# Miniprotein binders against q53ft3, part 17

Target 1, 195 residues: q53ft3
Amino acid sequence: MFGCLVAGRLVQTAAQQVAEDKFVFDLPDYESINHVVVFMLGTIPFPEGMGGSVYFSYPDSNGMPVWQLLGFVTNGKPSAIFKISGLKSGEGSQHPFGAMNIVRTPSVAQIGISVELLDSMAQQTPVGNAAVSSVDSFTQFTQKMLDNFYNFASSFAVSQAQMTPSPSEMFIPANVVLKWYENFQRRLAQNPLFW

## First folded at step 4 (miniprotein)

Design p10
Fold by OpenDDE base, second read of step 5:
Structure p10 (fold): chain B 195 residues (1-195), chain A 83 residues (1-83)
Amino acid sequence: as target 1 above (195 residues)
Amino acid sequence: SVEELAEEIRRALEYVQRIYEWAKKLLEQGDVEKALRALQFAYKWAKIALERAQELGLTELIEEAQELIQQIEELMEKIRESQ
């Protein structure tokens, strides 16, 4: 139902259900994370009148989890990008995860999704500067990732004349990478959650 | 892919099952209100899962979803009768 994406990491599509209406993703090495994308996988939408409140949790100086409301995902806004890098020193807010014994390691943060009534969500105030934008933001985020990859890969491109013979190495033509990139962009444009 | 969608539906139904079991435990603990809320939530998810399974023609998942829905409905009715 839910996915979580961090740049440079594998997408997470298997949230841990910790309550009837609560799901959690673990984020190892959270100190290196700037942005997180939370999104609906598209298979099972929210029931009518419901959405997801997205929370971020990190351990405080005492090792206790500090939860902060990042924003929301809904059927109408099935994805959202959140900046979490600036939240690592913030104060906790009221959250629905307080009574849950979630096993935490000090280096692991968590993204929590609480499925709630839309009316209830409207009464909540996310932490400032956490929420970037909706589906368009996810597309932009993914596009940035793709661009970064392409730029990285292209930096290694050499002309045939510049190639050093190395029988032990296999080479992939740059055109193949470009074709892959273009195909990925096209698919992304059609459905940001095509994978 | 259909396989990936099927897996998502399966996971959803697993969640429904867990919620159903939690509701039973809640009832045992005497928390009827919370149990009812849990069942209502499970019911909604199960219905959505059923619809998706039907759209994809996934017979086994359809049957599983229908069974869970029935179980939830029966338990909800039992709770209502006990009030």
Scores: ipSAE 0.200, ipTM 0.639, lowest interface PAE 2.0, mean pLDDT 79
Fold by ESMFold2-Fast, scan of step 4:
Structure p10 (fold): chain B 195 residues (1-195), chain A 83 residues (1-83)
Amino acid sequence: as target 1 above (195 residues)
Amino acid sequence: SVEELAEEIRRALEYVQRIYEWAKKLLEQGDVEKALRALQFAYKWAKIALERAQELGLTELIEEAQELIQQIEELMEKIRESQ
């Protein structure tokens, strides 16, 4: 049915069923997680007219779960990438009496999947910045690429700025573009999610 | 692999079995409409699992799916008769 993937961790395919239409995956040490992929495994689709609403839950300062709608997976769109780093709470991390209290509640979040009618799902509003489509991922990659290029090129522009051209004009050697491309390509090969 | 496909089918049937048990508890609590919706959902998923098991020739999973479908159908019929 469902799978859940976090970069650098084993894929989870055994969701815990907590209600007739509700399934969860545990995300231990969730503070170290930036993105979660939720997907359909491919053999058993949703029944016709149904899909899955994807939720994220983390414990608040009182240990109570805080559920947020991230988005959806359906037979027509059977995988989705969600950014959860922006949804993390900073309040639970502090322990002013740490040395006196060595018992620690595990930092475990959950991904929840609620199987619902597609019409019902269409009426729901996900948290604005969680879902990452392939188009959004490409846009984010392009923006990071542009930022990386600008920063890299600027390090060479300082040397060129000592010349006497017009202050309103900039001259960038073609070799700087090639150098940036090689550096970016190498970093991407080492870690595709470095951006 | 066929074994990976079989594991997904088996897990689906385990989920269906649990839905069936939840539906019985819902009936005991008097929530007939929710129980019926749960059984309809279980039925649809079990039928999909049966079809996949048949396509792959997985005899034990075929038999398990058929048994679950029969149990679901019987319970749905009992609900219909009592209404």
Scores: ipSAE 0.684, ipTM 0.891, lowest interface PAE 1.2, mean pLDDT 75

Design p11
Fold by OpenDDE base, second read of step 5:
Structure p11 (fold): chain B 195 residues (1-195), chain A 83 residues (1-83)
Amino acid sequence: as target 1 above (195 residues)
Amino acid sequence: SVEELAEEIRRALEYVQRIYEWAKKLLEQGDVEKALRALQLAYKWAKIALRRAQELGLTELIEEAQELIQQIEELMEKIRESQ
C-alpha cells in the first residue's frame, strides 16, 4: 500500500504494521538523508474518506523517539516529498505513535504513516518547512537547482578566441554541459525520482 | 506486473488479518470502541482488496478476502448484539 524512497537507496514497499492503523518504514543512517518521498503504491488505495498522516521520528538526546508531523498522503495526493534534514534537532509534537513499542536503533529514524479520517487530518498542522511539496513541487525545486547550476557554469564560458593557453588544464566544451542539462531535464520530466 | 500486484494485495490482506486479530485483543481488554474502529478499517480495506483481486482474477486471494470479510462482519455483529 505504501512506499518510501530515499535518494540513492532502494525503494521500500513493505511497511511494518505496528498498529491497526499505523505503518512504519525504517531509515538507517538518517543523518545523511535530506529528503524522503512517501507514496501510495496504487494497488490498495485509502478507503473513502481516509488518508495518511506522515510522521518522522528520530531519537532525541535521551534516546527517546521524537515524532513530528511532516504532512499527508491521500488518494488525491498519493505522493509527497518531505525535507527531514532540518528536523533532526526539532522538538516533538503530539503524535499517534505514543507508547508503541517500536524497535529502534540509535542510527535509525522512522517514517510513520497513520491512517486517519480526512476530516481529522485537516485539523492537524505539519511542522513548518517539512513538506517540500508534491512531486511537482520537488520537480520545480530540482529544476531551479539545475538552472542555477547551468547559469553558474555558463558564467565561466569563454570563446576559443578568449581562451588563454593553459596546457595543464583540461576544458569541457559548453555543448557537453548543455547536453547533460537537457538530458537531466528530460529524465526529470519523465520521472522526478530518477535519481 | 500481475505478480507484483498480487503480492501487494496479499500484503494488504495480511494487514487486514492483523487488524482483525488486534480487534479481538482489544475486545478482550474491554476496549470495544477501538475494536470497532479497527474492524471498520479492516472491513474497508478487505473490500478494496477483494475488488482488486477480482479485477485480476486471483482466485486464491479472492477467497481469502471473502473469508476475512465474513469474519469481520461476524465479529462486528457480535459486538452490536452485545451492546
Scores: ipSAE 0.328, ipTM 0.741, lowest interface PAE 1.5, mean pLDDT 81
Fold by ESMFold2-Fast, scan of step 4:
Structure p11 (fold): chain B 195 residues (1-195), chain A 83 residues (1-83)
Amino acid sequence: as target 1 above (195 residues)
Amino acid sequence: SVEELAEEIRRALEYVQRIYEWAKKLLEQGDVEKALRALQLAYKWAKIALRRAQELGLTELIEEAQELIQQIEELMEKIRESQ
C-alpha cells in the first residue's frame, strides 16, 4: 500500500504494522537524511473518505520518540516530499565540531503513517516548512538521488574476466548507466520539472 | 508487472488479517467500539483487495480475500447482535 524513498537507499514498500491503523518505516542513520518521499504504491488505494497522516519520529536524548506531523497522502495526492533536515536535532546543533571527537552509535528514526478519516485530517496542522514546495529543494533532492543511484549501480561493476556465466541474469554495461546519468543531469539542469 | 501487483494485494491482505486479529484482542479487552472501527477498516480494505484481485484474475488472492471478508462480516454480526 505504502512506500518510502530516501535518496541513495533501497526503496521500502513493506511497512511495519504497529497498530490496526498505524504503519512505520525505519530510517537508520537518519542524521544523513535531508528529504523523504512517502507515496501510495498504486494498486490498493485508501478506502473512500480516508487518507494517511504522515509523521516523523527521532529519538531524543533519553531515547524516547519525538513525533512530528509532516503532512498527508491521499488518493487525490498519493505522494509527498518532506524535508526533515530542519526538524531533527543533531549532535552538532549547538557545537558543529562535537561529533569529530566522539564515535556515535547510528540513530534510527521512523516515518509513521496513521490511517484517518479525511475530515479528521483536515483539522490537523503539519509542522511548518516540512512539505517541499520549491523547485530548488526538489532539484537538490533529485540530484542527490541521481548521485546515489549512479554510485550504487557502479559499485556492482565488474570486468568481463570477473563475470560468472548466469543465463538467468541480465547485465547492463556500466557505460549505459553513465550515459543515462549524464542525460538525466543535463535535462534536470535545463528543466527541473521535465519528469 | 502482474507479479508486483499481486505482491501489493497479498501484503494488503496480510495487513487486513492482522487488523482482524487486533480487533479480536480489543474485544477480549472489552473495547467494543474500537474493535468495530478496526473491523470496518479491515472490511473496506479487504473489499478493495478483492475487487483488484478479480480485475487481475488472481484466483488464489480472490479466495483469500473472500475468506477474510466472510470472517470479518461474521464477527461484526456477532458483536452487533450482542449489543
Scores: ipSAE 0.700, ipTM 0.898, lowest interface PAE 1.0, mean pLDDT 76

Design p12
Fold by ESMFold2-Fast, scan of step 4:
Order: sequence, then structure tokens, then C-alpha cells
Structure p12 (fold): chain B 195 residues (1-195), chain A 83 residues (1-83)
Amino acid sequence: as target 1 above (195 residues)
Amino acid sequence: SVEELAEEIRRALEYVQRIYEWAKKLLEQGDVEKALRALQLAYKWAKIALELAQELGLTELIEEAQELIQQIEELMEKIRESQ
């Protein structure tokens, strides 16, 4: 029911359950990620009165997760774009020398979704630098991301008759990608601030 | 297509099944309140999945959703009886 998208990467639609109400997507090589999109797939809504609080975590120097609230997704606002580049632990790790050292040291961040009552979510304050705030920049980024993702996903589309069954692989129906793309374009065209 | 909607409904029911299993683990750990909240969430999502499966006439998914709802209801009743 949830998806997670990073520009230039395969969409994730199979969240891991880590608690009765908590779901996680892994983000390998997170230091190369600037923005993350979290969204509802569009068929199965949240139960009435509920929504999802979106968190980001990265391992600190001791390997302990540091969780930060990014924002929310709800039935009324089923997708959100978050800027996570400002939340990463160290700018020095992005130096060319640091990046060469890191290639042998795996680092995985996580996006978490906590299913909560809407009233509870209203009482929470996301971190200040997570929200994308420039309308023009956001609109251009979003359109490019949508176009790139749709074109990429469509390039791998095959009919079910052409698929080789593999229980270890997740498949997303092509029409779900198209529906999401069209719905997001429509909403963006109507109100660029809907995000 | 109907087949693609069926796949999304089936995935939702897989999440419901996992929430149900989390509820059982919470009961084993003695966390009755979290277990009940988990079962309530599973119940609500299972009912959403059932309604969609019924609208689309997907008999296998209707039966799966009904079975999960029954299991959830039975566990919630056992919890209430033991409290």
C-alpha cells in the first residue's frame, strides 16, 4: 500500500514490517540521495481517521539509528517529497577522498512509516529542513522525476505472458505507475503547492 | 486491469496477515494493549480489502479476506474473555 521512490533508482513497493504499525524501506547509499518521495499506491487507503507519519533514519558513528520526523502522508495527501540531503550526518563523507573510503563501508538509511491517528499526527512537528519549499524548484524536480521514472519503468514493462515467475521478485503493475503518474501530473497542474 | 487490482488487494491482505502475526507476538510478550491496537488496524484494513474484492467479484480474495477477518475477531474475543 506504500511506495518509496528516489530519482534514478527502482521504485520500492514492498515495505518491511518492523512493528504492528511500522513499516520501513531501506535506502542503501543514502549519501547520494537528495530527495525521497513517499506515496500511497492508490488502491488501498489508510483506515478512516488514520494516516502515516514519515520518518528518516541514518546510522550515527556508533551504528545507532537516529530517527527524524519528515512529514506525513494521508488519504487526502497521499504523496510527499522530502529533502534529506540536509539531514545527513557528515558533509566530509561526501568529499572525494571520503567517498572512496565509504565504497568499502556499507551505509544504509531507512524511511519509516508509522500508522497513526490523524489527531496524533496533528500534534507533531517535522524537522524544519525536510520539506521542499521552493515552488518552481519543486515543480521542475517533480516533473523531471516523474518523467524519468515513468520512462524508466515503462522501458521494462512486459505483459504477464512474457514474465518469468519469480517468488523472490516484486512486480508492480504498469497501470499503477501510469495512474500514479497521471494523478500526480493532474494535481501538480491544478495546484503546484498541493505537495 | 482487474488482475492488477487483484494483486494490490492480495498484497494488502499479506500486510494484514503480518499485522495479525505481530499481534500474536505482542500477546506472547504480555503487551495486550498493543496487540488489541494491532488487531484493530488489521481488522480495518482487511475490511477495506474485502469491500474492494466484493466490488470486483474476486471470489478467492473475498474468501481470504473473510477468513482473516474471522481470525482477527476470534483473537480479539479471546483477549476480551481473558481480561
Scores: ipSAE 0.524, ipTM 0.834, lowest interface PAE 1.8, mean pLDDT 75

Design p13
Fold by ESMFold2-Fast, scan of step 4:
Structure p13 (fold): chain B 195 residues (1-195), chain A 83 residues (1-83)
Amino acid sequence: as target 1 above (195 residues)
Amino acid sequence: SVEELAEEIRRALEYVQRIYEWAKKLLEQGDVEKALRALQLAYKWAKIALEYAQELGLTELIEEAQELIQQIEELMEKIRESQ
């Protein structure tokens, strides 16, 4: 039914059931995680009129779970990307025992999926700054990454007059990088899910 | 693949069974409304799993889904009679 993906890690597709309508994925070493993707596997849909509310839980400085609503997945929007880096640093304390609190904090967070009526989901407000779950938010984030890459790569562009032959090096004309970048942006604008 | 699809159907039916067991516990605790919501969810997902298993011709999963649906319907009927 559900999957959970973290960049650089094996995809999880076997959620643990913890209540009649609640499912969780464990996120070990969550301090190293910036984004989490939650998605439907595409075979078994939600029942009509229902969807999934997506929650994030991390252990606070006392080791107690803190649940926060990140967003939603539905049959019409079966995947969402969430930025959790702003949520996971729950040390929250400048007190003298701050370093001791991290010893008590387990390094395992959880993604929770609560199956709910769409009407109920419409009445809920996700944590604002943490979610990159909308298509527009994802597009903006991806565009910034593409801009950063293009700018960085272009900073190394040289004219043909400056090129020195080297058997161990490859050279790519800046024009090729620009063409790829333009094509990617166009495709992303038309359909953010094309890749 | 067919094997991957069959695995997702099996997992869905396992979740349906767990939801059914949760509903029974809720009834024992006297939480009838929550039990009914759990059974409704179990029923809807079991029906979806059944339809998909039927399309793929997976006989064992069809039988399992039908049995779960019957158990859910029987429990829901008992609840309605008592309320």
Scores: ipSAE 0.353, ipTM 0.675, lowest interface PAE 2.5, mean pLDDT 72

Design p14
Fold by ESMFold2-Fast, scan of step 4:
Structure p14 (fold): chain B 195 residues (1-195), chain A 83 residues (1-83)
Amino acid sequence: as target 1 above (195 residues)
Amino acid sequence: SVEELAEEIRRSLEYVQRIYEWAKKLLEQGDVEKALRALQLAYKWAKIALERAQELGLTELIEEAQELIQQIEELMEKIRESQ
């Protein structure tokens, strides 16, 4: 039903259902994340009168999750871009001599989607400045991203094809993947809506 | 197309069926409150799917939705009678 995308990472399309109305995506190494895109796959709509409240969770100094409402996705507006860099734990809340950095290590954050009634969602207030923009064309983005990735990777692949006596497998050099990742991140940083 | 809408409704009903099975499992574990909530969600989605299937004249999906609604209603009635 839902997808989750972070620049430079594999798209996630299999949310973990933790309750009949609750879905979560794990975001490892969340300290490096600036933006998260949450979208509906377009195959299964919300039931009439319902939508999804999108939450961001990070571990506090005690390792307990702190949930913040980022915004919403609905059948009429099935994708949204959220800026989470300003919502990271300790941002504007820790003194230079607060809890030692060695006590707080990078951990896994989560995106949570709660299927709720639209009336209930309308009464909720998202955290300020989390919503950057809304994109209603997941299909176009997916096709462009796939084309960009394979065209870029293909430009480097031709230099290595003869050297593997290995059974029916294709190797892609790590530097090719890294260069695509860096190019994608640069473009996304310059214009989050380039997609 | 009608085929695309039919597939959408069918997947919706599959989701309803999964919620229904999950609710039965919760009920077996003694979590009556969670089970009832899951059944209420399943019922709403099944009703929406039924109405949409009726609007589009999709006979097989109408029947499937009606069967799921009946199963959900029967389980909810059993829960009510046991209270």
Scores: ipSAE 0.058, ipTM 0.317, lowest interface PAE 3.4, mean pLDDT 71

Design p15
Fold by ESMFold2-Fast, scan of step 4:
Structure p15 (fold): chain B 195 residues (1-195), chain A 83 residues (1-83)
Amino acid sequence: as target 1 above (195 residues)
Amino acid sequence: SVEELAEEIRRVLEYVQRIYEWAKKLLEQGDVEKALRALQLAYKWAKIALERAQELGLTELIEEAQELIQQIEELMEKIRESQ
C-alpha cells in the first residue's frame, strides 16, 4: 500500500503492520538522513473518506520514542517529502568533553502511517518545519533518486540473445526503463509535484 | 506490470487477514467496539482489493478476496446477533 524512500538507499515497499490501522518503516542510521519521501504504491487506494497521517519517531535523551506528526498522504495527494534533519536527537547542550566518551544511542528511527478519517486528519497540525517548502531542493533530491533507480535497474539489463526460456523470471526491456526515466524528468521539470 | 500489481493486491490481502485475526483477539478480550472498527476497515480494504483483482482477471486473488470478505461478514453478523 505504502512506500518509503531515502536518497542513497533501497526503496522500502513493505510496511510492517503494528496495529489494525498502523504501519511502520524502520530508518536505520537515521542521523545521516535529511529527507524522507512517503508515497502510495498506486494500485490500492485508501477507503472512501480515509487517508494516512504520517509520523516520525526517534529516541529521546532517555531512549524513549517521541512521535511527531509530519503530514498526510491521501488519494488526492498520494506522495509527500519531509525534512527530518531538524527533528533529530543529539543536539542541544552537548558538552565537548562528554562527547569524547559518549555511549551512542541506538540510531533507528521510524516512519509511522496511521489510517484515519479525513475529517479527523483535517483537525491536526503538522510540525512547522518538516514539509519541504523549497521547490529547488525537492527537485534536486528527486533527480538524484531517479538517477539512482535508473542506474540500478539498467545494471540488470540483458540482450535478447542472452534470454533463455525461463517462465519463472520476468524481464523488462532496457528501453522501457529509459523511456520512463525521460518521461518522469520531463514531467518533473514542468511541475515538480505532478506525482 | 500485471505481476507487480498482483503483488500489491496480495500484500493488502495479507494485511486484511491479519486485521481479521486481531479482531478475533479483541473479541476474546471483550473489546467489541475496537473489534468492529477493525473489521470495518478490513472489509473496506478487502472490497477494494477484490475490485482490482476482478479488473485484472486475477482468478486466484479474486477467490482469496471473496473468502476473506465472507469470513469478515460472518464474524460481524455473529457480533450483531450477540447484541
Scores: ipSAE 0.544, ipTM 0.848, lowest interface PAE 1.8, mean pLDDT 75

Design p16
Fold by ESMFold2-Fast, scan of step 4:
Structure p16 (fold): chain B 195 residues (1-195), chain A 83 residues (1-83)
Amino acid sequence: as target 1 above (195 residues)
Amino acid sequence: SVEELAEQIRRALEYVQRIYEWAKKLLEQGDVEKALRALQLAYKWAKIALERAQELGLTELIEEAQELIQQIEELMEKIRESQ
């Protein structure tokens, strides 16, 4: 249902479901990552009145997870970009993932998505430094990310005649990627802060 | 296109099926409340998938969604009766 993208890395489209409403992506070598993009694949919407709260977790000096709320994705705002490099060291908010006791290696961070009611999400406060503060910098970064992702994904496009059936592999139709790119591009041009 | 929407609905039903199987494993582990919540979520998403399949006139996906909904309802009722 969700995807996670970091510039120059393979896109992740298969989140690990660790609870009935919770999904995680692993981010190895997170110290080299400044921004992450979290998005809905468009295969299904959230049910009406629901959305996803997006969390970031990193290991502190003792290897213990520290979870922080970054923001949200919803049917109306199905993608978001987050700055993770500026997060506070060793600080964690009250969060739904606290009880999960997720085991991680040093230098591996996680993105967590919690499926929640929109009313509940409206009561939550994301960490301030996760927001991109400059509209121009945000627009430039977003455009570069979109171009990088589209070019990378398109380089792997194959016709149905060239595909060997593989039940362990996931395939995304090229036109779905194109439609997402075009929709995002259009919305960004109208309002750089639409997400 | 209709073909693209059909693939999206098909994948949504696969996701619902995965939640259903996970809920069954949770029941075997004794996590009745977690299983019920997972089934309720699966039910809501299955109903959305059914409505979309009906809007598009996709008969086989309509039948598949109805079958999954029935399985989810039966398991939820079994949980309710056993409490």
Scores: ipSAE 0.062, ipTM 0.289, lowest interface PAE 3.1, mean pLDDT 73

Design p17
Fold by ESMFold2-Fast, scan of step 4:
Structure p17 (fold): chain B 195 residues (1-195), chain A 83 residues (1-83)
Amino acid sequence: as target 1 above (195 residues)
Amino acid sequence: SVEELAELIRRALEYVQRIYEWAKKLLEQGDVEKALRALQLAYKWAKIALERAQELGLTELIEEAQELIQQIEELMEKIRESQ
């Protein structure tokens, strides 16, 4: 149902379920990550009136998870790009993932998705986000095109273990898509009007 | 393409099955309200997966989804009767 994409890495489409309404993606070596894309795969949408609150978590100096609300994904806005660099403050912790016994690995961050009613989500305020949608309408259009492209391309992404040997199929390595995304994201961050 | 879509539908049904198992654990712990919310989520997602499987003519997934929906409905009804 969900996907998670980090520049230079294989796309993840198999979230770990940690509660009846909560799903996580592991982000190893998270200190090298600047941006994360979270998206719906499009095959199974959210139920009517529901969406996903997107959280980021990293281990603090005591190994305790620190959760922060990044934003939302919904059927109407099924993808979002978040800047996570610099989100390592250990102050606030009001979040629905609370005191969950999640299987942990040291030095691994997580993206969490909490499935909630849209009315409930409207009452919540995300911490810092790097969505450039507020820069101008051209940047918003560019982000929308980028999101649509990656949602579509990622819907066909499979792990190497899931691929059946079939030379009749044409494959574009997921890494090629990620490299293009990485380059485009860097350029957009430097100059939103570069294209 | 059809096989890839089938895999995503199967994944969704696996999530629904796990939500159902969480609902049963919540009932054992006495949290009826949370269990009902979990079952409602499982029901809605199972219905969506069923419709998608039907559109693609995936008989095995259609049958799996229908069975899960029946189990969810049955448990929800038992909870209502006990209240």
Scores: ipSAE 0.698, ipTM 0.897, lowest interface PAE 1.0, mean pLDDT 76

Design p18
Fold by ESMFold2-Fast, scan of step 4:
Structure p18 (fold): chain B 195 residues (1-195), chain A 83 residues (1-83)
Amino acid sequence: as target 1 above (195 residues)
Amino acid sequence: SVEELAETIRRALEYVQRIYEWAKKLLEQGDVEKALRALQLAYKWAKIALERAQELGLTELIEEAQELIQQIEELMEKIRESQ
C-alpha cells in the first residue's frame, strides 16, 4: 500500500506488516539521510474515514527507540516529504552534556505508518519543521525520484541472451527507459509543472 | 452527499476484497503469517465499512460488506483448522 523513498537508494514498495493497521520500513545508514518521502502507491486507497500517521524511529543515546510523529498521508494528500536530519539522536543542543556525551548509535532507523481515523489524526501534533512542501522541494523530489527509478529499473537489466521466454511477461529495452529518463529531465528543467 | 459517501464506502470494500485476494495468494506461496495479518486488516476495514453503511442505511453496501466479511472469516477458519 505504501512506498518509501530516499534519494540514491532503491525505493521500498513492500512495507512489512507488523499489525492489522501498522506498516514498517527499515532505513539502514540513517545518519546519511536528510529527507524521506512516504507515499501511497495509488492503486489502493485508505478505507473511508481513515488515513496514515507517519512516524520516524531511531535509537537514542541510551539505545532506546524514540518514535516521533512526522506527519500524515491521506487519500487527499497521498505523499509527503519529511526532513529528518534535525531529528537524529546526538545532534547539537544547548544542554551542557550534548557535546560531552558521545554515544555510538546503531545505524538502522524505521519509518512507521499507522492506519488511523482522520478524526484522531486531526488532534495529533507532528514534530516541528518535519514536513516540507514548496515548488523547489517538489522539483528536487521529482529529480531524485527519477534518479531512483532509473537506478532501480537498471538494476534488473539483462542482455537478450540471458532472457528466459515468458509469454505472460512484457519486457522493455533498457535504451527506451534511458530515453524516457533523459526526455523527462529535459522537460522538467524547462518547466517543472509540464506534467 | 449520501451518494458520494456510498461511493467511498464501495471503494473501501473493493480494497478489502483486494487484500482478501492478496492473502489467498500469500497462502499459496506458504506465507501463512503474512496472509493471516492481511486477512485481519481486511476484516477490520470491512467491519468499518459495514458500520458506516448501516449508519447511512445503504442496503446494497451492507449486503456486500456482510458477504465479504463472511468470506474472510471462512478463509481464516480454514487456515486455523489446518494448523
Scores: ipSAE 0.095, ipTM 0.420, lowest interface PAE 3.0, mean pLDDT 73

Design p19
Fold by ESMFold2-Fast, scan of step 4:
Structure p19 (fold): chain B 195 residues (1-195), chain A 83 residues (1-83)
Amino acid sequence: as target 1 above (195 residues)
Amino acid sequence: SVEELAEEIRYALEYVQRIYEWAKKLLEQGDVEKALRALQLAYKWAKIALERAQELGLTELIEEAQELIQQIEELMEKIRESQ
């Protein structure tokens, strides 16, 4: 039902169920992650009137997860790109004497999806998407990435149209999403303002 | 391929089965309201999975979805009768 993508990593499509309405993707080595894409796979939509609230969690200095609302995915908006780099602060709690003993323990963050009524979701304010006002460079970047993702993915969906009776639903092979992200990252490395 | 579409439906039914098990645990804990909400979610997703399986002619998944829907309906009925 859900997918989760990070640049340079295999797409995850098998969320771990942790409650009747809650699903989680693990993000190992999260300090190296700037953006996360959360999306619906396309074959099984949310029930009518429902959607997914997307949360981000990382272990604090006491090893306790702190969940922050990033945004939403819905049948009408089945993909979202989130910037999580500004939400991490685990390095600030580094062990004073354990620099060599800690080494590079892969810290694992999580993306959580909570299935909720749309009416309930509309009353919540996301942390990471706090009032994107005016067209700043980050808003333009996020929109360009999302546009590029949909356009690229849609080009592959056409060859699978005969396998789906509903034109409103799409399915995408994992490697197609990865190839798109690799191309996008390559272009960003050459010219950060190409979008 | 049809096999890839079938895989997402199969995963959805696995989630539905687990939601059903969560609902049973909630009932054992005395949380009837939360159990009913869980069963309603399981029911709605199972119905969606059934419709998709029917559209694609996936007989095995159609049968699996119908069995899960029946189990969910039976449990919801037992809860209703107990209130």
Scores: ipSAE 0.701, ipTM 0.896, lowest interface PAE 0.9, mean pLDDT 75

